# VHH binders against Mitochondrial protein C2orf69 (C2orf69): the designs that were tried, part 6

Target 1, 361 residues: Mitochondrial protein C2orf69 (C2orf69), of Homo sapiens (Human) (q8n8r5)
Amino acid sequence: SSCSQARTMNPGGSGGARCSLSAEVRRRQCLQLSTVPGADPQRSNELLLLAAAGEGLERQDLPGDPAKEEPQPPPQHHVLYFPGDVQNYHEIMTRHPENYQWENWSLENVATILAHRFPNSYIWVIKCSRMHLHKFSCYDNFVKSNMFGAPEHNTDFGAFKHLYMLLVNAFNLSQNSLSKKSLNVWNKDSIASNCRSSPSHTTNGCQGEKVRTCEKSDESAMSFYPPSLNDASFTLIGFSKGCVVLNQLLFELKEAKKDKNIDAFIKSIRTMYWLDGGHSGGSNTWVTYPEVLKEFAQTGIIVHTHVTPYQVRDPMRSWIGKEHKKFVQILGDLGMQVTSQIHFTKEAPSIENHFRVHEVF
Short names: E, the ipSAE of ESMFold2; O, the ipSAE of OpenDDE; V2, 0.75 times the mean of E and O plus 0.25 times the DockQ between their complexes.

## First folded at step 1 (VHH)

Design c11 (framework vhh_4orz_3)
Fold by ESMFold2-Fast, scan of step 1:
Structure c11 (fold): chain B 361 residues (1-361), chain A 120 residues (1-120)
Amino acid sequence: as target 1 above (361 residues)
Amino acid sequence: EVQLVESGGGLVQAGGSLRLFCAASGTIFSSNAMAWLRQAPGKRREWVALITSAGSTDYADSVKDRFTISRDNAKNTVSLQMNSLKPEDTAIYFCAAHPWYSDYEAPDYWGQGTQVTVSS
């Protein structure tokens, strides 16, 4: 399920064959994680990971030299991306009678663009759990929505808890996958006698067992908070329909911070990007409730909005531009670090320019 | 400058047929799925039929095999052929243009509607 082996990545709109960072991106390990559980084991998402460049065998520090003080490595940075409508794996989009025209904006291609934009960061694409008609993204694990994925926000859906646990589980799975690939043969086994407890999904006499863990053990709980995640920082990005996830997270801030682990996670978020957010529903396309935004402003998160005429100047969705302006204004009035830009103002509104926001933010 | 205009509604007896039409501006029509929704008095709005820009169709279970949605890209028109009509099909029928980032329940995506009344 290696992206580099199973799928080709081509960041459409990032300068084509002249892209000087394509070699660095191609050096990144790419993993598809098919069934990552959140806090509720029955609610899972598929994730695509582009690991940070420079992963190697070395932790080159020799333990026999404690008198030499080595500087600590910089903390890991993770970029979390929520796709919009239409977006899927390249092979799925190319087979679709309408979506093939947008194949340059596949999950793999957008992940590549994000890797270029955020060098030295782990790029996580969080795929929606359902696509209506293979077209309309529905984030059913993150927000209550109708059949087409248009949201109905509330303060207690559990989006933060789901996201946090999803990341913990995805990170653990990715570390296990990376370890298996680097370790072909190893016979130093402790073989703990634990015949009364067995990890789920392990068959007796199975040769393929790499590591044994039990969800009810303290070790499983401890593995939820590895040292690298304690030092990690996060950037959250929503594109188009994917912005409904960011919006839901804002509605939950007040309640979510009552959980110590979620509060720590919130404090590790540095920046949030809304890329041409918009959907139907007549309201709440952008968050405009002062109570909600006051909680958001207290986080210290840096906010960037990037919009195009496709969303904010659509006469059929006139509320989007008004709500965007109000969102930015309220956050600015609350003293939050907010920047906003409108792109492609001299071109006719188009779905192509909607997607091209990925090139200019 | 975007406009949706429904027509073809009327009174028909149970078991009868009716054809609805929706005319759309060219700029919105070319890239969008088109849908028909309906709202009966005192009921919630419900989706009825959808046709994608490429011509793929989908239908609500309540109308499947009775209704047929089609589009004419040269005329920027979508139509709904309604056969074997039942009294419970009585509703105002709305045409909705659906850009890939919207749904059919937003009021701003609908025209004025056309009344369909099925007697008895």
Scores: ipSAE 0.011, ipTM 0.392, lowest interface PAE 8.9, mean pLDDT 75

Design c12 (framework vhh_4orz_3)
Fold by ESMFold2-Fast, scan of step 1:
Structure c12 (fold): chain B 361 residues (1-361), chain A 119 residues (1-119)
Amino acid sequence: as target 1 above (361 residues)
Amino acid sequence: EVQLVESGGGLVQAGGSLRLFCAASGFTFSDYRMAWLRQAPGKRREWVALISSGGKTDYADSVKDRFTISRDNAKNTVSLQMNSLKPEDTAIYFCAAVTGYDFYSEDYWGQGTQVTVSS
């Protein structure tokens, strides 16, 4: 199989069961956008895109529909994924003395899993702006955080405005690249070798060694109109530490909807997934403020939570399970469409099963 | 039951040294990152040093080059060697087991050991 590394480097797994295999007929173009600005041009994120592979999408060069014609954008669905701690490109993870054991959960592999879950959607992995020691994901553009990315939530940080502008700019940068450039989605070195940038080059406490240049990025700003987000729909997914972004978006709903563009964007979000959310700090691991959740319930967004005993059934971290239960109960009481599942209840809690939530949600 | 027991604190003059010890029980010690945190009177807790399951270390800027964290997985012990101590290092020092990749959780903290540095 294409996942011989999964068989050798995935202890406790069955042979090849962890393969994120994409059949060649369903292969997607994979683009690395090394520097995508948000609302503040000094605040940028790196994004990994797996373009939608379905029939009737703009990517297809059909006879009589040239790429430069002024089309009405077809309906598009976009999945936005916020990774957790230690997750990075394969090449970076395999070179790390501890993170190599989690290489099956690299950005490329998770994007491939999501592509199978959402076959006609564009998959966007939104990488954090800083990784402390190449381990701790710090979403500094999305939430106030300490050195290790532990969040301190507030109502007006600007996470929604950042996300909206990030998407506008990412759409513009990706449009012309989709027909011209492609990557083998499971070859992590292919992306890295064709770029002169590394997401984090933190050495011996120096946080200034991030290099940003990627020849795979096609920077085209020749469109007179930004891509119409009115015809796009969105699913937002947070995993582990990545859930702090979803949590921050909830805190901002009341203020964010005052902006007409952000209100329209909020209305285009269909579903949000929390995948085994949890972090240090002893509180606000899940949102439990009734006033915040009441605003969220008014959006009509469909909510799914998928958790494991690693986060919610550890008696030494009893608050996480209580907060999750309260989050689900309050939203359900407010009439929101909420589903929750606990996975791997028959197995010992483990970091491996924490990651394996990606395979079963 | 999870138990973390700190020891080795005491009174020392500025420029002196102390070595703190933490004995862990009730969990698989070698699977966890271990951290030292401190809290001075009237201040919030702050992290001081971290050691991964594989032995990689990290330090707060305030203690860098003065403190050294180490672990002994055979004895379920983590230690903190503190050199060139300053009056501002005066605090109660806590041992913590870090859950997953998180820095610490309060449910894994020990009772602490007092370090007092005189000027």
Scores: ipSAE 0.000, ipTM 0.246, lowest interface PAE 10.7, mean pLDDT 75

Design c13 (framework vhh_4orz_3)
Fold by ESMFold2-Fast, scan of step 1:
Structure c13 (fold): chain B 361 residues (1-361), chain A 122 residues (1-122)
Amino acid sequence: as target 1 above (361 residues)
Amino acid sequence: EVQLVESGGGLVQAGGSLRLFCAASGYTFSSYAMAWLRQAPGKRREWVALIFSGGSTDYADSVKDRFTISRDNAKNTVSLQMNSLKPEDTAIYFCARQESLYRYTTGDFDYWGQGTQVTVSS
């Protein structure tokens, strides 16, 4: 369910919506961005953002130290998550005749889990552009797909360019929206608590210089050197069908790095997580082409795979486990930092344990 | 060897009804979701109805409230009752098996029948 105290709304024109969060992450600001364009204005995605903890209120500004020189803050970190099949907003899942049983793995609930896993990071859930039958996630902006979202990978689809521009546009919209809300709340609270209508006591809260500074700070905050993704670092996470996006990005590395902006973005990616990746189609569930993986190994990105028997020990999809082993082996042989873990090996394979990989990675 | 065999297609007048059957063999039928898809001339194959192993059903918007999918696990059959048929329902109808005993999350189908022709005259 959603409540007003957990709800965050975009100021409008930017494709924002309300967001409901669990008690554990209620202190984070949440935005739903309903229409964020990539490089092609006709190709948009919905994003859910949980802003980094402690961003917004700028508590350091309250003391007003006249000669402060702050130590350099740590680089801003962003976690990008690509959901799997059936995952949607909580209210959509609860109304679905089959998907209601997986409501604990809604976009909001997974964002909450990720916020606990990465407490100092911006959490972005990147929703697919098409949901076939309200069940099958189709990442049509990121990879060539059939009607059910099963991928056909190639080296030049434009997934990196789409992702980079999507993030730039989403970040700019979110930062401008969040800074305006923070300043509006701060100014309202300042007027309410400090600027009282009694003329006998209007000294510290109602100063022309203070009011002028607030107005100029608002203008400066909105347009003067906005935060740049060039200083940011990234973790990319795919779950289940969402792993098709990570896979497509690997196929594009050789070509994508020829673009200076994309090369800089690739160099800012620190870690990539594959969470129980798998789909039908008979092949290319995991990337096993040595030439593609050799390009990947040159990036210095840290790799983690977390799988369950649901995907890698399914006799109906025997290629998944074989491809996963080959992916890990080739990357290890190339000297890449790669960690692989199989979870829930002593339990029967289940869709519940497929989702529960979110709790243990 | 997995086999899916459709029957029940034919020619029917607009507003009429047909019932399609799919006989399945070579696997544990009760453990799999089963679906009906259709392909009209010059069009892509499109999904029509799905029934999960537990009996829950789902329908494409174009056929909702007109078509009913059902299964008989004792006879290894899935059926599609088609009511209030329209000329736009003219297509080859395919029975398909969902790929995995545990998977309700993907529509990739691993086995297909040969199809049965349904023609709805105006």
Scores: ipSAE 0.000, ipTM 0.199, lowest interface PAE 14.3, mean pLDDT 76

Design d01 (framework vhh_gocatamig_d2)
Fold by ESMFold2-Fast, scan of step 1:
Structure d01 (fold): chain B 361 residues (1-361), chain A 117 residues (1-117)
Amino acid sequence: as target 1 above (361 residues)
Amino acid sequence: EVQLVESGGGLVQPGGSLTLSCAASGFTFSSYALAWYRQAPGKKRELVAGITSGGSTVYMDSVKGRFTISRDNAKNSVYLQMNSLRAEDTAVYYCARDYRGLFYDYWGQGTLVTVSS
């Protein structure tokens, strides 16, 4: 019988650092950043971070015997996730009269799923700046939209610049928090295990030539590796309404790449996932403009679409399935690496299966 | 089954008025938000107005002050009162039901509004 609620509380000793996650996730450091500015300081988003696990890749070949140098740190990968409608922090969803039914798809629970899917990556959940009626996610900092968050795309809204600066600022804030925590643990543990030669045994007085003195109380600080965003690579994921952000980014590619910093950021994006994309708008659920898609095809980004009958086989919204097919076909014809999969085709279309795309992509 | 049936469309002179109605069946009407969309020839479908279960309303900028959305829960109906009609308002108007904030899950067949220029 599932009476299980998983609630753990951070006392809130720091306003921007808390979260409660499933015990199934590796012991990742978790931060909730309440106010992160983008390029415009007045435009901010809230982000949830699951930092990459502290454990590295397993040790390989001893016969090769590397030259005793510290191994180069692994390349940093960041997964950026844009949630759909209804999705919010677990506590908020459980208190909502309608949304409590979907609590399994809270920001914390989805971040946990993504952490299992991308075990060596930083996981960022980028929360929308406004939620209409506590149901409709509105990405007002990323795309022009109506009150329900349905998009009106243009080529120059500033979504790429906002995303880039948001990530730079979020990363800097997270590194300050993580470095402070690591330094505190480091100082306490290093001081406790301080290495000065001390005559620890007085029993028989047998001593070799010399017991080495560990004189470096801060030796562990010498192996410190601060992450660098400039060497990072990115995966972008949109779910449902969150796909409007990915769509807006495509509209901006031609103009955005004229900015040297944004061009470098675009070149660092490896993969983009559309998970069952949809919104309350009556058109343009998928990008089908050939000029926009030609620019996208030139990026070298790998594309994955995962859809369900809930979105693409609804007779009352027949344009969604047609637009999705056109999006995939045009990109494929342009030589882009694109993979498309439809899930749950043998089950009745449902909101549950719409969310369950997170389990199978 | 859920059904949304629009009516009230027709030919009207510039500056005239029309009231569109959407009759809903097959669900607990009072629990859902409803919206009016329109699609003009050769144009994108766009949100015109929306009304929540609690009666809060939203409008696109170009119709604000001219159009009024309302609902009658006793009659399972939502209405769009359109005043000061312009040639640019010529479109097929669609009624849509909001499914718990995720998207509009049911749409009517549409009703044509023609504003003669």
Scores: ipSAE 0.000, ipTM 0.190, lowest interface PAE 16.9, mean pLDDT 77

Design d02 (framework vhh_gocatamig_d2)
Fold by ESMFold2-Fast, scan of step 1:
Structure d02 (fold): chain B 361 residues (1-361), chain A 119 residues (1-119)
Amino acid sequence: as target 1 above (361 residues)
Amino acid sequence: EVQLVESGGGLVQPGGSLTLSCAASGSIFSINALAWYRQAPGKKRELVAGISSGGYTVYMDSVKGRFTISRDNAKNSVYLQMNSLRAEDTAVYYCAAEPYWSGTRYDYWGQGTLVTVSS
C-alpha cells in the first residue's frame, strides 16, 4: 500500500479556525443528547443542540430592562441538519485513520458554521443511528437501507413520525435541562426539600395542583411550559448522504399528512436545503418521481439546492447531475419556489469543495 | 475492507491483445466504481477506464474503441480487454476501487501489473 501518507498537523489553518469556532460554540448554550427516542422508544438518535443567540441569561428580564412591556417571547425557528458520510464528533474523527482529513466538518464545527448562517435559530444536528466502519452514515430510523446506508425508498417507512417525535422528545429534554439549571442557581436545596418533605412539612397555602415538582406522576414539564413545536418554524438541511432523509420525507408526504400532528408539522416547515446531495447506487440519488414531487409542490416549502462539480460533473456518477436537473425542472414546472446553484465551477472537482459547500450556501 | 490483485500483464507485440484481471477481496457490492489506471516511466498516473456499480463506463480518448472494461460481481472481479495495443500503451496498470464513499478518490489500489508493447 503505497497510497498511505503521514497525517499533516496543519496547526496554523486548522488550529486558528478551531480556536475561533470553539469560542463561538462555548458562547452558545450547547447540549449533547445521547439517547433521544422517536415514536418507537427502541429507535433513538443522538442530537447536538446549539441554542439560539440570546437564549439563557440574555433572554431573561434584567433589572432596568424597559422591554418588560412584551410578555410573549418571539416565535422560535429551528434548523435541523442531517450530516453525511465520515462526519462525527471531532474527537472521533481525529482518531480515525481516514476521517481525520475532514475534521473541519465535524458535527461541532458544522453546527458552528450553521449558527453563523442562522444566527437567531436553534441548530440541531441529528446524528445517524449507525455508522458502518465509523465512515458510512446509516439513517436506519429514517429510511430502509443496506449495510452502508444506501437507501431503498418507500412511501410508508415512518420517517416523518420518527422525526416529529424525536424533536418533541429532544425539545422537552432541552427545556427540562434549562429548567433544572434555573432552579439550581436560585434554590437547589428547595427541590430536595420539596421531594422529601412536601406532604409532611410544607404548609404554604398554595393549591396542591400547582405544586407537582415532587409527585411521582410529575408531568409539569410536558404540560406547564408552552407547547414546543406547534409555535415553531423549521428549516431542514441535508448534506451529501444526509439528503437521503429529506428524500424519504418527500416519499412519505401523501401518507404522512393524514396524521393531523404530522400535517401541522409539515405546514411549519419553511425551507429545505439539499447541500451537494447524493449517495452511490446508480439511481434515486435525487427524487424524480412526478407523483411524489406533485405532493411536495403542494406544501409551499421553499427549496434550495447547492451542488458542486464533485457530485454533478463526475463522469463516473453521471446520473447524479441528470437527476438533480430533473428534480429542479419538475418542481419549477409545478410552480414551486426553487433556487439552484452550482458552486466552485472554476476549480477542479474535489472532496474539499464538496464539504466547502457549507461555507457558501 | 478491499484488497485488489492484478494479473494478465506481459510482453505483447504491437497490434496484439491482452486481458487484465483484477480480483477484489471483500464485497464489491460495497464499491461505487472500479477503474484501471496506468503509469508510464516519467509520467503521472492517468485514468484509462472506469466502470460504476450501475454499469456506466468511461474511457480516456486514446483507448476508446480499443479497450473495454467490464465487471463480474459474482467473481468479485473487473477486467480490461485491450485490443490493437500500441507502444504508447506500455505502462504499469493499476486496478483501483472507490467505495460508496471514497474520502479522497479511489481509496484502494493494487500493486500493479506491467504491460510492455514492443516490436
Scores: ipSAE 0.013, ipTM 0.389, lowest interface PAE 7.7, mean pLDDT 75

Design d03 (framework vhh_gocatamig_d2; at its last look DockQ between E and O 0.07; V2 from the best seeds 0.00; counts 0 for: pae E 13.2 > 2, grease 25.5 > 24.2, SAP .7 > .668, placed apart)
Fold by ESMFold2, look of step 2:
Structure d03 (fold): chain B 361 residues (1-361), chain A 119 residues (1-119)
Amino acid sequence: as target 1 above (361 residues)
Amino acid sequence: EVQLVESGGGLVQPGGSLTLSCAASGFTVSSNYLAWYRQAPGKKRELVAGIYSGGDTVYMDSVKGRFTISRDNAKNSVYLQMNSLRAEDTAVYYCATKFGYSELYPQYWGQGTLVTVSS
C-alpha cells in the first residue's frame, strides 16, 4: 500500500537520559518516502520531507479566537534540496568508515538547517538514485551521468518532467501518510522545539527509545496541512554535486515549457540557489551558454549563487571560478535579479567551509 | 603527469610489521590530501588512512593504534607504517590523491602493492 511506502522517522532517544542530541530529535521528525515514482514508473527517487509546523501553534495562542468555517489551506512554499557527494541518511553515514566525519551534513540535519532558514516552508530532500562507491552522488534520473556522476547535459533528457512527477506523487503519498496517522502522534510531532542542532558534534551509538504518546486525547488545538500543489510556490537548492540537477533543468527550459502542466510548475518557481557547485567533470560546472541563459532569464526567477574558495579558487580546476563569473555576468546583463557571494574569502580553502555554506547562505 | 608508485608490500607473518611507501611525481604531497586504500578479495576498495595538507590524519577504526600515515616532503613521499598485522589486513594497498578541494574522493590512484599476512 502507499501508506507502507512512506517512512516516518521514529521518535526517541536513549532510554535513560536522552543521550540523543537536539539534532537527533529533529532527524526523527522527518518523513522518509523510500520509493517515489517519477516520469517513468520504473525511475524512482527517495525523498525526505520535513513539514512546515509553525502556523497551527501560533494561531492557538490567541484566547477568544473565533471559529473559522472550513479552514482554508494557506498558500504553501516548498524548498527542494539536491544534496552533494557523501550526503546520505544519518544512519548510513555514521556506519561508513570515511563518511562518518561528515555526519552533521546528513540529509536529515540539512533538512533541519533549511527548516530554520525557511521557517514557513515544507522542506524536501531529493536523493540521487545511485551512490557510486557509497560516496559519489549520481543523478541518473535527472541527467546523463558517467560512473562518478559527472553530467552530460542535453535539452531532451526529461529532468523537468521527472521532477514534476516526483512532486505530484510525493504530495499524494505524503497526504495519504499524514491523513492515516493517529492524532496523538501528530500532536506530539507539532510541538515546536527551541533546541539547536550541533553540527560540530559526533554522536556515539546510544540506544534509542521510542517516545510513545503518553496521553490519548482529541487535540483540537493543532492545525495540520499536508503538502498541496494548490497555489504552491517553490525554491530550488542545489549543493555541490546536486547543482547538476539545476543545470540540467536550465538546458531543458525551452522544450519543457511547451507542456502546459510543466510550464505552470516552472512559473511557480520563485528562487533558485546554487550552493558551491562542483563535480568531477572537466567543464560545465556552471552553465555559460548564452542561448540557454536567455531562456532562463525570461522566467524572472530570482537567482542566488553562494560559493567558497573550495570550488571557485581551486587552481587545478580554474574553469569553475571562470564559469561562475560568466554565469553571473550573463544573467545580470540579461536583466535577471542575481546575487552572488563568495564566503570564507579570508580562510584557506577547505572541505569544512564547503559544507558550512549551508550555515551562511 | 601525475604518478603514484607504491612499494614495500610482501609476505609477513601475523603480528609482524611492514612499511608501505608511495612516491609521488607531478604534484606536491605537502599541498594535497593523500590516502591509502585497500582491496581484499571479494571486498570493495576501502579507506585505510589519509593525511590532509595541514597534517591532520584520519584512520579506519580497525587500524587505529596499529597503522600510522606520514609524509616526507623532501622525498615527495607518503608512508604507511603497519604494525601488529593480522590475516584480515591481507589486501592490495593503493596510494591515492585528490587535487584541490573540489572532490571528496581520490581522482588518481597507483597500481597497488600486495600485502599478504599468512603463517
Scores: ipSAE 0.000, ipTM 0.206, lowest interface PAE 13.2, mean pLDDT 77
Fold by OpenDDE, look of step 2:
Structure d03 (fold): chain B 361 residues (1-361), chain A 119 residues (1-119)
Amino acid sequence: as target 1 above (361 residues)
Amino acid sequence: EVQLVESGGGLVQPGGSLTLSCAASGFTVSSNYLAWYRQAPGKKRELVAGIYSGGDTVYMDSVKGRFTISRDNAKNSVYLQMNSLRAEDTAVYYCATKFGYSELYPQYWGQGTLVTVSS
């Protein structure tokens, strides 16, 4: 009666290495430009600039043969991002009684996401000029709109001129700011210093305060090379409400090309992204006018649409999905390079997925 | 400022008809969601009918085929045509609007108008 002792092999606890991706996402410091004038002194926008991570060219002091032509700085690519509703500065969103839940999609956080998506690019966040009820982004300087930012697109509002001049001025300001060491680092730590030490008079003895030498943390001077508009290339991204700016630019293309400087700028635009476009209007969420889209087709700009069921499968806003489909179809028929993707199709429509398009496009 | 002002409420016999009006100001009705709600005595406020910016409409089941929501863009107004009125339709009717895509409930309300269906 040989009792075969079944050795219960104790399943070795595979210590799942929690890769604590301590993504210390080094919060790349955004430069904030609070008032940048565009087409006229009365049209101004706030801009955030996130510079490209300078590859620390470790100058390996390879004994450089003196005759190598200084490699022309690689053509500077710029990503221009137009935010949607609710999106604001992180500090403002966290203090808002409703918008705090979307703080992950703050202007600074989205700039960081875009910097990962577009490596070696300058990321510009172009903030709307007005936020109605701290919720509705209104691009009043780019497009005629109602109180809530629903657009009335036309051919002559001057959106291209405004954008062009805004960039010219922003580039100049960023160069001047970088030359002046006044990186107003929005370090979170600046809140600590207003400890107004009330001078309590107490008299007691002179014990030698060891001057803690604040070790100068090597501020790795991110060499912000001043962006030049000359030889710059552009990617334009509109998200949700921000797509109204892109749409307005399409309406203006025919007239905008008549200006030599603006035509050169248009030719420098390589790609446009529509990310889950939407506004509170009843139509024209997507541009479906063949005459407008014919002018667009002549630019050679690559078009990407990334949408979610939240916008394009809303039964109560059925025109959005129809217009989107028609937009993509017309561009295809005109021979444009156009891609269209619907994300999260197996999930219920949600605002969460609406914002998550930033992670998957 | 956003304002909604209801009118047209009153006493009506069972089987009768009534048209409610809501005058909107501070926003454009053609570009926004508008709805009628009602609150009967001792009951919760409930959605009766809604009209979206695109013109799509929604109705509560008990009023389907009897009530019609419409808008006049020139007058910046929304209407509720109520036919075949029943005693159960007795309530204060409110005009309401919401802005944005994600709002489940109206943000702005009128003062309401009383509809009484009685023999």
Scores: ipSAE 0.021, ipTM 0.445, lowest interface PAE 5.5, mean pLDDT 84
Fold by ESMFold2-Fast, scan of step 1:
Structure d03 (fold): chain B 361 residues (1-361), chain A 119 residues (1-119)
Amino acid sequence: as target 1 above (361 residues)
Amino acid sequence: EVQLVESGGGLVQPGGSLTLSCAASGFTVSSNYLAWYRQAPGKKRELVAGIYSGGDTVYMDSVKGRFTISRDNAKNSVYLQMNSLRAEDTAVYYCATKFGYSELYPQYWGQGTLVTVSS
């Protein structure tokens, strides 16, 4: 519809609606996964993927310098983004009588901003499972929440298990979809379509064909290890209400690391970004429990917080700024790599500047 | 669902006192913004008193020193103590809450309670 029109927008003017920056800078495959299960099949999320633009793909099959060792391929990196309130697919936002004002911050547009920020990474937008009033994001699969998505944190909700299995399932689905696009979809060369099933005298089909393919080679011995998330590294980003997911993950660290798969996943997380976190819960907008933060400090994860006056200087939510300062102070005192920035301090607090944190982090 | 239920309105003589109560459900009053508004016939709805999440209070100039807003966390309620009532205080009084000062957050309203200062 409007996604192919990125080129109609001119510097210093506009020639139409912009859909995606990836078409202008780098070609990325885009996939929308409507239902991805976590560890519990009843807990499903929608994900939007912008596959990594291959820096190395342009150097495919190029011979190395014979006088030097070829450089190792770069490790696979994934950026996981948890949206805030209002944010939805562009088409949904434009149909909403209030949310259309914020259409520049749709899931597709934010994914595109993140793709520019992290050019060699897979970008995953993890959509919340419920929106109150079609406005307030509720991460019910990741944290116990009230009607507005404000969290009630505990140490054992299962957010890490959900996230890990969600990623495994999403990655497997994406690999199947990406492979399908590279292969013949339905062609004579890939499928001999003429009656592959014998008349149904057996439930397993033709055993002779099975024997022939097994006899040709040992599939296990001849197959190379397929790509997997086991070798991947991760950056986690929460924006606004999306920060409740990051916060819940911190509460679960001590218990979650008892699972060997989750411990390996935690060790693969390199950086976490809190972008202008805030909600209406009256407390626990930022994690301020020393026992929780001590566990977090042991991970070696690099922490960045980016806040604006919209959240940290709102008199109706005065705890937010105090908790943010305490979060940063405690982690710094524990020796963690923490960077904190407050943006747009010379401007009046606004929803626009709340969203514009995406442009400056 | 967020609900606000006002009570305590009635007829009072000039110089009298009245306490309005607002019972809240669906959120906690201890750390959230709550306010009392009033609307007299033919006038716009106006802020009378507010209590911010941090405990700071705000009052309309004409009620300063006469009205006091407070919370009871155990009862999840907010109150407006009105003293030295005047004829111009006659209005329907509304309890309201909002979970952020921006237009992103809807304002929730009670049904209102009538206060009449007569004679």
Scores: ipSAE 0.456, ipTM 0.775, lowest interface PAE 2.3, mean pLDDT 80
ESMFold2 (binder alone), look of step 2: mean pLDDT 86; pTM 0.877

